# VHH binders against Phototropic-responsive NPH3 family protein NPY3 (NPY3), part 1

No score or structure here was measured in a lab: all are predicted.

Target 1, 272 residues: Phototropic-responsive NPH3 family protein NPY3 (NPY3), of Arabidopsis thaliana (Mouse-ear cress) (q9fn09r205to476)
Amino acid sequence: DWWVEDLAELSIDLFKRVVSTIRRKGGVLPEVIGEALEVYAAKRIPGFMIQNDDNDDEEDVMEQRSLLETLVSMLPSEKQSVSCGFLIKLLKSSVSFECGEEERKELSRRIGEKLEEANVGDLLIRAPEGGETVYDIDIVETLIDEFVTQTEKRDELDCSDDINDSSKANVAKLIDGYLAEISRIETNLSTTKFITIAEKVSTFPRQSHDGVYRAIDMFLKQHPGITKSEKKSSSKLMDCRKLSPEACAHAVQNERLPLRVVVQILFFEQVR
Positions, changes and structure headers below are counted from each chain's first letter, unless a header gives other numbers; Kabat numbers aren't used for antibody chains.
F, E and O are the ipSAE of ESMFold2-Fast, ESMFold2 and OpenDDE, as the mean of both directions, binder to target and target to binder. V2 is 0.75 times the mean of E and O plus 0.25 times the DockQ between their complexes.
Where letters were taken out, [cut] stands.
Atom coordinates printed by the task and the answers are left out, and those that the model quotes come from them; centres of patches stay.

## First folded at step 6 (VHH; framework vhh_enristomig)

Design s01 (from n11 with T50R)
Fold by ESMFold2-Fast, scan of step 6:
Structure s01 (fold): chain B 272 residues (1-272), chain A 118 residues (1-118)
Amino acid sequence: as target 1 above (272 residues)
Amino acid sequence: EVQLLESGGGEVQPGGSLRLSCAASGFTVSSNYISWYRQAPGKQREWVSRIYSGGSTNYAESVKGRFTISRDNAKNTLYLQMSSLRAEDTAVYYCAKEYWDSGEFDYWGQGTLVTVKP
């Protein structure tokens, strides 16, 4: 809308006042309010579209924290008002500015409502400085837990199983892709954390386990120093019967896999 | 570094043929899923063809029988042979290194423009 860009020039307090007044008077769709919030955030938060903020100044951090907390408080309650991508950008900023648990919890809850809309790149959230890992893997685990909790609640209410299964399948695909990517770029990812995250989506419907195999292979490739026991444990995540012929062809030549797994794949490939 | 460089685009008349190339560096084409995508003016990107690590191929229904995907493992290069070109094939064609499933990708090339006009 024409007025959205003009609102982005306002201070946060005036922006909140104007948007609140518009909402009170009615006649504006929640999606339009969501658009106004997104345009404001993109203009006023450094690095919002590209997460590369260094948190250089404590006074700037306090001001940005306040700004972000205000924007989160203004999010319309309607699920369709804002995209999952926008919510994740807000979450990334909240981690960077060290916002309180209240804001992060609310954002995580909202993201969990529509996690199937996210892409792998959305989940690559930088960890606060001073941690063991460059990326915040625990926050992704929290988002998955939110999704699981909410879908279990919807299942109990006899909501469409087809819709829930579709969402679960899309989230399984998303998390398989995330695990492959985080394994490639995060050298300090532990075997325990990799398995824990993978197991959270292990019961979700899938057409194949090719994505699971890809994630395992990337983890093994980037973590050559793990024990034989760890390799065995990670390989148990995939069901060899659900691998495509192409994945089987790759896997039987894969020296990174435990020999027992290769033999199992060869056996099931012969039986099909 | 992973790099994909497309070439071979240009202008052709309807019914003509073009061969697109995609030179890969930083990974081995024989060990990965590699796809061709295209984006026509005013439309969303669409998948065109895929070659699997084992060498099997798949095609979008709109190009099946007209396009052929292939690779040269020694040159680490992917090809798309296009024949019986139609005005609707006009698009920027991208080579993409796929994740292990359909529709996801690690990297896109810069693209090469194909224009089919009378």
Scores: ipSAE 0.000, ipTM 0.175, lowest interface PAE 11.7, mean pLDDT 81

Design s02 (from n11 with T50Q)
Fold by ESMFold2-Fast, scan of step 6:
Structure s02 (fold): chain B 272 residues (1-272), chain A 118 residues (1-118)
Amino acid sequence: as target 1 above (272 residues)
Amino acid sequence: EVQLLESGGGEVQPGGSLRLSCAASGFTVSSNYISWYRQAPGKQREWVSQIYSGGSTNYAESVKGRFTISRDNAKNTLYLQMSSLRAEDTAVYYCAKEYWDSGEFDYWGQGTLVTVKP
């Protein structure tokens, strides 16, 4: 760690030159290069380990933008060179420093390669002040789209179905949790946006639809002003046959759900 | 069996500090994400802070830099350290487990009252 700490003292240009030289000579694992990038970012980017909104100095922003763009350009192509958490921290910084579309797209692509490693907290990326929502939901939608696109390509190449199904199941769990969390926090989250995101993972394998029910219930609870039509559309996201007995017991007492949904749950509970 | 018990509320002057505690039973604090909420008289319940299973934290904009959420895994207890308290921080404070487990989707404590008085 002594080695990477010394490199973190260098200017970004010299850091890039040294890292490029090390890479060119070979003999160093991509994971070690990834570690050097992470240590450099943590030391040089304010709030990198803990996202902090109060970097509004224009001079700092320009310097940090250039630094971040350079770090992104140095990311090794190997999937295991950096963690999904590190990539998401870079993405959060790219949003804060208003980096260009190129950097955001590359980071989104890299995150899509291993989105199943993320947790719900990782996806809570702050939106600009004064917008409709506190968190940037569109950026998360982009990450899901990247995962879907890359997974479809792997399916075409006859990759292991078990590995792909496991990744999809973990991402479905992640997105169900994300939808529940943003529904709780975001009073301005539209029904259309909620459904659009949920539908992107609707075909993914799941152990149960309890997570889907949880997300729907949180959305209905925090958005009491939505129409009956919007409640029906949201409720259609879950398959009542795939709810656990515990979720069924909760749902049949839930006055927020459309009556038809409650009746379906009662019917399926009696049959199975 | 899942229970949350808040304590540590009281009266404090503007600019003062208080530490709230939330004793958890029936689940492990270190493996779940847990939130603090507050409800001021006549207002809706407002999210204040959250700690994730991995230990990362998040805060409402109104309390950033003034409040700190933490946990003691050995005591299975969640804390909210409040500093630079303002009149608008006056509320009943609740801790909540909002991750699904064993059938109930939300678990709330009974709350602890914080009053900021001159």
Scores: ipSAE 0.006, ipTM 0.222, lowest interface PAE 9.9, mean pLDDT 81

Design s03 (from n11 with T50E)
Fold by ESMFold2-Fast, scan of step 6:
Structure s03 (fold): chain B 272 residues (1-272), chain A 118 residues (1-118)
Amino acid sequence: as target 1 above (272 residues)
Amino acid sequence: EVQLLESGGGEVQPGGSLRLSCAASGFTVSSNYISWYRQAPGKQREWVSEIYSGGSTNYAESVKGRFTISRDNAKNTLYLQMSSLRAEDTAVYYCAKEYWDSGEFDYWGQGTLVTVKP
């Protein structure tokens, strides 16, 4: 909408006042308020659409932090008021501007409510400079933990099993894809961290373990120097009985896999 | 029908450079995920480098900083520019069209031999 675009020209204080007045007046859907916040963030936060815009100015960092904290405080409580993608962009900005734990906890909680809506690219969150890794893998682990905790509460309340299973299946697919991609682009990803993340979604419903196999293979491609024990531990994440015929044909010829795993695949191919 | 054809291999002295080509047919190089692999005699196939549909690239640690993967959209060809070549780079080099979501390789070429000789 035209008025949403015009609101993005305002200072943060005026923007907050106008949005508060509109909400007090009523008659506007939470989704429209969410749209106004997203348009404002995209226009006013440098690099909001592309994370890791360098801020050399300490004063600029303080201003951006305050702006982000204000926008987070203005998020409508309704679950569908904002997209998961927008929440993740806010989370990426909060990491870049080194915002406090309170804002990051609230964003993580909200993302956990609808993590199944995210894509792999959304989870590629860059860490601040000077760390051990280029990407912040711990924050992704936190998002998964939030999803697990909230899903267990929904299960306890006897909510629709079909909906919960569908969400879990979508998150399993998302995390399998994330593990493959992060293994490809993060050379400092440890075997321990790879396994820890994979295990968090290991019990979730899946049609096949092709995605799990793909993630393992990508990890092995980038880490040719890992020990035989590490290769064995990583390979145990997949259930060879759940591999497609195409995945089995690939895996049997895959010299990065432990021999034991290849033998198991050959055995299960014969049995069905 | 998808096909990949490697060329540009040969003999080169240590510290030298070579440019490998991979001519593609049946698909567009500029919009697909493609990898380079190599295999030295008596050794396992080793992943060397990859390029994503969007142009992002990655490299095996052993070649990082020395090899550069690129593509020419007009010629529908993938390249591997190799510099500072070492004896351990001696291998048959292959390009492979693979889907990053499936882990399977659709197509492999015949390969091109690179020999680093003093």
Scores: ipSAE 0.043, ipTM 0.361, lowest interface PAE 4.0, mean pLDDT 83

Design s04 (from n11 with T50Y)
Fold by ESMFold2-Fast, scan of step 6:
Structure s04 (fold): chain B 272 residues (1-272), chain A 118 residues (1-118)
Amino acid sequence: as target 1 above (272 residues)
Amino acid sequence: EVQLLESGGGEVQPGGSLRLSCAASGFTVSSNYISWYRQAPGKQREWVSYIYSGGSTNYAESVKGRFTISRDNAKNTLYLQMSSLRAEDTAVYYCAKEYWDSGEFDYWGQGTLVTVKP
């Protein structure tokens, strides 16, 4: 839609006024407003499509922060108006531009409404400079907490859990994949943080625990210096009864796993 | 059809160097995650090093700074350059293919013996 592209040429103040006027007059779908915001953000925010902002000027940061805060304030309330990917890009920008807690909280809430739409790459959010970790794992934990809180509220209201179960299964797959990837790329990921995140989705429906096993194995592989107690605690996250035959074959050869876990897997294979 | 064949093992003196090779068939080393493991006589097998498809590497603390993993994509071969060898490095060394994103699991080679003797 050509007029959406034209709106991206406007200053943020004029853009806000024009969009507000369009919404007041009615006749435009929330999804079209969402598209206008995304096109505007992609054009006007440095690095929006790629979360690498090499410009550390405080003046530029303050200007971009104001721009981002205005765009967040303009987000339509309708769940379907914007994609989860767009919301996560706004969240990444809010971290980079050091936006206030209010904006991050609202974005986290919106992302929690549709977290099942995200992919693993979306959750790789850079931490502020000078911290212990390269990636912001706490913010991902917050997104999971938002999803859990909102899903529990939906469970209380709805008589059928079919849709919620599907969303939970998709988020479990997403977080299993995230844990595997963050274990690979984040050398300072603690055992406590890994377990805490995994436990938040541990009760979600799954067809198998192969993803959980893969995440654990990647964590053990990347963190060979952890204690035997830490290895045991991490391994407790998986249900050996839910492993595929292929995962079992791999696990019984896996010297990274505690011997007791290998014995447990062999025992359950014998009774299947 | 996936096969891994280790070579290059032998006897070396403490402080010496040795390069192990792992020839791969049935897959390409440049697009897979490949690791080195070792097993000393009477001990459990332990992880040594790995290289991801994108080229990033990691090492066990006991070998960090002494061992270097690399690959030659044209020869479809993985290497482990070992330097400053210690008696504790004496083991059978194995290479293993792994692939986590697709649910693939490790394939192991037959191993190559490294003996560090005084």
Scores: ipSAE 0.011, ipTM 0.170, lowest interface PAE 9.5, mean pLDDT 81

Design s05 (from n11 with T50A)
Fold by ESMFold2-Fast, scan of step 6:
Structure s05 (fold): chain B 272 residues (1-272), chain A 118 residues (1-118)
Amino acid sequence: as target 1 above (272 residues)
Amino acid sequence: EVQLLESGGGEVQPGGSLRLSCAASGFTVSSNYISWYRQAPGKQREWVSAIYSGGSTNYAESVKGRFTISRDNAKNTLYLQMSSLRAEDTAVYYCAKEYWDSGEFDYWGQGTLVTVKP
């Protein structure tokens, strides 16, 4: 819509008044309101589309925080009104501007409604500078918890197991990919945190455990200092019987895996 | 954009040899796990061989001792040298880039047909 671009030139207060008036009069789809919010955010929030491109935000942190809080308050309640990607960009901005727990909690709830739409890159959320980790892994754990809690409620109320299983499978794939990538780029990721996150999606349906294996291998590769016990505990996350022939071929030559695991894979591959 | 292009297929007599090539672009052959697969008409795709980022290799039992996987880093090309070919080796051969260490999606080539006929 042409008016969406024009609205992005307005002050946040005027933008809010105009959007509220349009919604009050009706005749506009929630998705169009969502689009207006996204275009506004992209033009008015520095780094919104390219998160953490610089640290020059300090000069206007209070104004940016207020703007973000206002945009979050304007999100239509309809699930389809905004994309998961947009919600995650708002969440990333809320972390950068150190917004209150209320806004982050609402965004996390909304993201949990449609977490299966996210990609691995969406979940790479940078922590505030000066913390113990470069990436905010706890916030991702919160998103997974929201998805799990909401899906359990849906399973209880709705006998659409096929639809819920599809969503769970997509989230399992997403989190397997996230664990592989965060293991590669986050040196301070602990074995306990890796296992905790992996266990949250361990019961979800999967076509294979190739993604789980990939995540474990990347963690072992990038954390060579972990103990033999930690390697064993991490390796228990995968079911070697569910590995593809291709993953088995990779795993049996993998010097990072405990020997016992390699022998187990060879044994089960032989009887397949 | 990652792209894989197989070549070198054709018709051979039983006991003959062929060398398949897989030209890669958008990634470096020397630092990646790359596999060869084959699919015979009306059958499921079968894994044939792999070369790991470190250079080690593995083979399906049906081709072990007859096929050799290798790579040329200067040409960014993967090879499959096939010898002692049998009628059972008749298939379309594919090379596949597997992103085991990056979380990125796997890529497949278009395939090259190998026909072993008496």
Scores: ipSAE 0.000, ipTM 0.162, lowest interface PAE 11.2, mean pLDDT 81

Design s06 (from n11 with N58D)
Fold by ESMFold2-Fast, scan of step 6:
Structure s06 (fold): chain B 272 residues (1-272), chain A 118 residues (1-118)
Amino acid sequence: as target 1 above (272 residues)
Amino acid sequence: EVQLLESGGGEVQPGGSLRLSCAASGFTVSSNYISWYRQAPGKQREWVSTIYSGGSTDYAESVKGRFTISRDNAKNTLYLQMSSLRAEDTAVYYCAKEYWDSGEFDYWGQGTLVTVKP
C-alpha cells in the first residue's frame, strides 16, 4: 500500500482533507483509514514507535500537540478501524506533549473498548520528567477503570456475559503480566499501588493464578525491603488452590514467600 | 500463546550486511503490525522499523536507506535486512508484537546480538 506512505508526506491539513474526501466517497474500509493515520503518526511524531521524553524544543511540542489533536479527531468510530496498540501510542504521545484532558479522555475511552487487545509493552507509559516514578502507573489504572466501567454497562444492557467473560479473562492476563513487568523495571512502585491495580481485576475469570503468582514473586524479588505485613497483603492476591502443579513446585521452594503461604500451598497440593 | 523468536545475529565488519529473522507463533504476521527494536550496551531500547498490516513500512532516521523490513506470510516470519552496517549499529535486536491477544508477559523475544567491528 504505497499510497499510505505517500499520504504521510502531506501537511496535516492536506492529509485531513484527503482522508476526509476518501471517507466521504465510502469505498474504503475503516481499517485502511486507520492504517493511514498510523503511518502518518509514525512518520510525523518523534519517538512514536517507542516513547521518547527528549522534548528539547517548546515550539516542536506545540506543533506535535496540534498534530496529535487532529489525528485523534480523525479516528474512525468503528472499533476495528485502529489497533489498541496504536491508540496507546497516541496516548503515550499525549502524555509526552502534555495534551489536554479531552484527547486523553477520548483515547482512554477507545482503549477501554478493546483493552484485551493490548500487550504488556503497550502499557509501559513513561511519566513526565520530575515525577517520583519513571512510568505513569496512574494512566494504566485509568485504562483499567474505563474497561471495567464499559463492561459493567454492557452486562446491564445486553446480558452478553460470555463475550464479557472472555474479554475480562484476557485483561486479567494482560494486567498480571503488566504487574510483573512494572515490578521488575519500576523501583519506586509502592505495595499500595501494586495491590490497588491487582484488585481491580481480581474477580475476573482465570484458568489459573500462575500469572498472579508471577507478578507477586517479581514484586517481592525487586522490593526486598518491604515489611512482613506488606508481603502478607500482596500474597493474599493469589488463590493457592488455583496454582498449576508447575507454579506450586516453584512456590514451595520460594524463600521470598511468607512461610504461611508455602504451608497453605503444600496443604492444597495434598488434597488435590 | 504468542511467541517471537529472533535469529540471524553475528559479527560483521563495517560496511557489511546481515539478515535477521523473527519467527512468530500464536498470531499471523500478515494481519498485524510488527516492529524491530534494538538495545545497545548501557542504553535504552530504540525503535528501528515497523511493517504495518497492509505491508507499508517505516524506519528510524538513523537506518533509513540501509535497512529493509519484510515478511514471509507462508513461514509466518519477519525479516530485517541490514546493509552498510556501522559500529553504532552494534546492539541486541528484538522483534515486538505491539497489539492483540495479550498474554502473561510482553511479547518480546530474547533478541539476537549484532556486533559490527573489524
Scores: ipSAE 0.000, ipTM 0.160, lowest interface PAE 14.8, mean pLDDT 81

Design s09 (from n11 with Y99P)
Fold by ESMFold2-Fast, scan of step 6:
Formats: structure tokens, sequence, C-alpha cells
Structure s09 (fold): chain B 272 residues (1-272), chain A 118 residues (1-118)
């Protein structure tokens, strides 16, 4: 859409008025409105597409916060109107600009509607400076909770289990990958937080537990100071019966795993 | 067979720029997590940057804002654009294919030396 680029030149107030008028008059798909919002955000919010711009100017932060809040208020209600990636970029910006809880809650709800579309890199959200962790892991936990709540509501409404199972499987894969990556790059990730997040998707359908094993192994590798009890609790997250032959071969040589777990893997491999 | 070959290292002055390349074979860069690591003399290897299958990127605090990771899917090649180089950036730089799952092994390139000298 040729006019989308032109709208990005407008002030936020004028942009809002024009978009609102277009929406009231009708004839434009929600996806086109979503595109206009994304192009506007990419042009007007520093670092929006890259998410690596550090802006500590108080006046700039106030202006950017107001702009972001306005864009969030303009999001079409239709699920397909915007990508999950765009919503997560807005969420990352809302954390950086210290937006109010209302905007963050709405973005989290919207992301929960389509969390299966996200990539692991999308979930690596930097925490505000001065905290215990470099990454905001609590926000990811909130996104998972939104997804769980919404899928439970769909289940209660007698929606297709096949569709819900597919979404759950994709989110389980996403979160397994996220746990492996955050374990690698976040040295202050606690065992309780790792287990809490993993448990939220533990009942989701999976073809294998290779991803769970990878996450556990990475956590154990990067957190060698954890107790024997913590290693045991973490290892319980995986079902040894669901490991691929390749994962089993890796695991039986893995000195980081509790011996009991290695023995269980060997036993189940023998009975296959 | 998975292979990674780094190139583009050399000597630069403080504040200079350098672009590293990593040619990949045996796998597709667009569908894998691929990282840059570095190892300075007498130090442990440290993570520098990762590009994820979906195209998102992440950086170590020490290089954030100065380095940019990217890929060319058609050439199956990974890049690291380094700017505002400092003496402490002197290291052998490696690209690595991260295991997407436990069925895959880590693959590392041979490395390329970057020396920041006044």
Amino acid sequence: as target 1 above (272 residues)
Amino acid sequence: EVQLLESGGGEVQPGGSLRLSCAASGFTVSSNYISWYRQAPGKQREWVSTIYSGGSTNYAESVKGRFTISRDNAKNTLYLQMSSLRAEDTAVYYCAKEPWDSGEFDYWGQGTLVTVKP
C-alpha cells in the first residue's frame, strides 16, 4: 500500500485521526491498518526494528512512551491484523520506555492469542537496568500464562482439540528453546524460575523430549553450582521414554546428569 | 558434513571497523541458531552475538551497539560487522552452529584473528 509510507510522515495526533477516519469509513482490511501501524512505529521509534537503541534522554522517553501508548490504543481487535513479532517489538519498547501496566497487559494478552508464531529470539527481552537479571524472564512467564488461560477458555467452549494441540505443541517447542537459550546467556537464572516456566508447558503434546533435554543440559552446564537436589528436580522435567536415539546416546555420556537419570535412559533404550 | 569457515580478520587501529564472514556448508543458516564467540589470549571463550532462525539477534553487553550480526541466506554466510573497536576486542573470533536440539552437535570454525593495535 503506497499511502502507508506517506502516513508515516505525519505527527502521531494527525496519524491517529487519519487512521481513525479510515477505520470508521470502512473498506480497509484490518491487516492494512496493522501494516500502517508497523511502518509508523519502525520510522518513529528509535531502534524499533533492531531493538538495540539505548535512549536515556528523559524528554525523548516521555515522547516515545506517549507515542507507543497511542499506537497500542490503535491496534485493531482482529487477531490477524498484526504479527506476533510486531506485538513483541511493541512490548519490548513498552519495557524500555517504562509504559504503564495497562499497555503491557493488553500487549501480553494479544501476544498470548498467537504465541505459537513467536521465535526464541523474540522472547529475549532485556530487563530495565539495575535488576538482578539482564533479561526479563517474568514477562515471558506472563506471556505463557496468557496463552494457557486463553487455550483453556477455547477448550471450555468445545473448540477443536486438534487446533489447540497443534498450538500447544508449537509453544512447547518455543519454550523449550527459550529455556535452553536463556540458560546459556543468563547466569542469574534461578533453578526455581527455570522449573516454574518448564512446568507451565510440561503437559503440552510433544513428539519427543529432546528439546526438554537440551534445555536441562544447558541449564546444568551453565549453573554448575546448583545442589544435587536442584539437579534432580530439573532432570524430572523430561520423560526419558520420549528421547530420540540420538539424545539417548548423548545423555548416557553426559557427566552433568544425575546417575539415576542415565540408568533410566539406558533401561528404556534396552526395552525398545 | 557441517563446516564453518571464518575470514576477514586482521589488524586495525582503535576506533576502526572490520567485517568478519563465516561461510557455512552442510546446513542452512536461516533455519539454525548461529553465534559468534571470541577468545582473547589467556582468557576463556566468551559469547559475542547470536542470530536466531527467525532473524532476531542478541548481543553480549560488551559489544552491544558496536557490533552487528547478520546473514545472507542466498550465500549461506554469516557476518559480524565490528565498529568502534577497542584494544580489549583483540581475540580469535569463531562462528558456531548452536545445537537446535540435543540430537545435533556443536560445530565450530577454525577462527579468524582480530588485533586492535594503536
Scores: ipSAE 0.116, ipTM 0.533, lowest interface PAE 5.4, mean pLDDT 84

Design s11 (from n11 with Y99L)
Fold by ESMFold2-Fast, scan of step 6:
Structure s11 (fold): chain B 272 residues (1-272), chain A 118 residues (1-118)
Amino acid sequence: as target 1 above (272 residues)
Amino acid sequence: EVQLLESGGGEVQPGGSLRLSCAASGFTVSSNYISWYRQAPGKQREWVSTIYSGGSTNYAESVKGRFTISRDNAKNTLYLQMSSLRAEDTAVYYCAKELWDSGEFDYWGQGTLVTVKP
């Protein structure tokens, strides 16, 4: 709507008052309110669309923190009112501005409702300076836990089995891709953390384990100093019987894999 | 058939700029993860930058602030804008189509050579 752009010119206090008045009068869809919040955030939060590494002014951070907290408080309760991408951008900003736990919990809960809509790039969330890792891997683990918890509740209600399985398959695909990418870019990713995250989605439906193999191979490639025991533990995450012919061809030439894994792949390839 | 064709490499002075292009066919750049990698003489291939299907981008620490990855969806072409080039940036640059979760593995182009003269 045309007025959405005009609302983005307002101070946060006036924006909140106007949006609240519009909602009280009714006749506006939650998704339109969601659009207004997204346009406002994009215009008023520096780097919101890009998520820059640098944040150079503490005074600006305090102002941005307050603005972000207000926007989160204004999110409509309807699941369809805002995109998963927008929620993740708000979460990234909340980490950058070091917002309180309440905002992050609410955002994590909402993201967990539709985690299957996210892409790998969305999950690459920068950690604050001074931590052990450049990327905040624990926050991604929290998002997965939220999805698992909410999906288990839906399973108990015995509703939408096909939709639940589809969502799980899409999240498994997402997390396999995330693990491959984070293994490439995060030098301090431990074997324990890699395995813990992978195991959270290990029971989800999949057509193949090619994504799991890709993640393992990337981890082994970028972490050459790990022990034989760690390589073995990581390789156990994939089911060699579920690899495509293309993945099998790649894996049997892969010097990074334990020999026993290559032998298993060769045996299972023969029975195709 | 998936094809990737890099171009735009050449010789450049330290501190100079180059724009690399990667023309893609057989798939849509807006729907895929597409990365730039490089391989310096005597070194293993290293990741440089990725653009994800949703349009977000990521960069290796050594190139952050100096390189910019972008795409033109209408031309189905990927770009790498390189500025403030250093001798250590000398390498063959490759673009790669990456599939994280299917039976298809990475497709690589032929590469384009970038030489930063000392």
Scores: ipSAE 0.076, ipTM 0.514, lowest interface PAE 5.9, mean pLDDT 83

Design s12 (from n11 with Y99R)
Fold by ESMFold2-Fast, scan of step 6:
Structure s12 (fold): chain B 272 residues (1-272), chain A 118 residues (1-118)
Amino acid sequence: as target 1 above (272 residues)
Amino acid sequence: EVQLLESGGGEVQPGGSLRLSCAASGFTVSSNYISWYRQAPGKQREWVSTIYSGGSTNYAESVKGRFTISRDNAKNTLYLQMSSLRAEDTAVYYCAKERWDSGEFDYWGQGTLVTVKP
C-alpha cells in the first residue's frame, strides 16, 4: 500500500488521528494498520530496524519515549495484526527510551502470544548500564513466563494440541539457542539463572536434546570456575537418551562434562 | 546441501590487517545468524564474532574494536575484517552456521590459517 509510506511523513499526532479515522471508517484489515505502524516506526525511530544501542541526548530520548508510547497504544488488538519481530523491536526501544512499566507489560503480553515466531537475535535485549550483564536476561525470562501462562490457558480451553505442541517445540529450540548464545557472551551469567530459564521449557516437546547439550556445553566452556555440584545440576537438564549420534560422539570426548554423564551416554549409545 | 568455504588467511606482521571471507551455499546468509570461530595451535576452539538476522553484531572481548564482521547479502558471503593484529590472533579461522532444527552440530567450513609473525 502506497499510502502507508506517505503516512510515515506525518507528525505522531497527525499519524494517530489519521489511523484512528481509518479504523473507525472500517474496510482496512488490522494487518494493514500493523504495517503502517511498522513503517512509521522504522522511518521515525533511528536504528529501529537494526537495534543499535546508541546513547543520544536527553531531549531526543524524551521525544522518542512519547512517540513509542503512542505507537504501542495504537497497536490493533488482533493477534495477527503485527509480527513478533516488530513487537520485540518495540520492546527493545522501550528499554532504551526507559518507557514506563505499563508499556513493557503490554508488549511482553503480546510477544508471549507468538513467542515461537522470534529468533535468537531478537532476544538479545541490552540491559541498562550498571548491571552485572550486558544483556537483560530478566526480560527474556518474563517473555517465557508470558508464553507459558498463555499456553496453559489455551490447554485448559481444549485448543488444538498439535498447534500448542508445535509452538512449544519452536520455543524450546529458541530458548536452547538463546541460552547457548548468552552463555558465550555473558561470563557473569550465574548457574542458577541458566538453570531457571532452561527449566521453564524443559517439559516442552523436543525431537532431540542436541540443542540442550549445546547450551550446557557452551555454559560449561565459558564458566570453568563453577563447582562440580553446579556442573552436575546443569547436566541434569539434558536427557542423554535423546542425543543424536553426532552429539554422543562429541560428548564422550568432552572433558567439561561430569564423568557420570559421559558413562550414561556411552551406556545408552550401546543399547541403541 | 549446506556448505561454508573460508578464504583470505595468510601471514601478516603485528599491527597488520587481513580480511577473511566465507562463501555460503545451501542457505541465505541474511535469514540466519553466522559466526566466526578460531582455534590456536594446542588450544580449544573459541568464539570470535556473530552477525544476526537484521544486521546486529557481537564480538568476543579480546577482539572488540579490532575486528569487524559484515556480510554481503547479494553475494551470500560473510566477512571478517581484522585490524591491529597481535601474535595471539594466530589461529585457524572458521565460519559456522548453527543447526537448531536438525539435531546436529553447527555446519563448519574447513578453515583458513592466519599467522601473525613478528
Scores: ipSAE 0.020, ipTM 0.469, lowest interface PAE 6.9, mean pLDDT 83

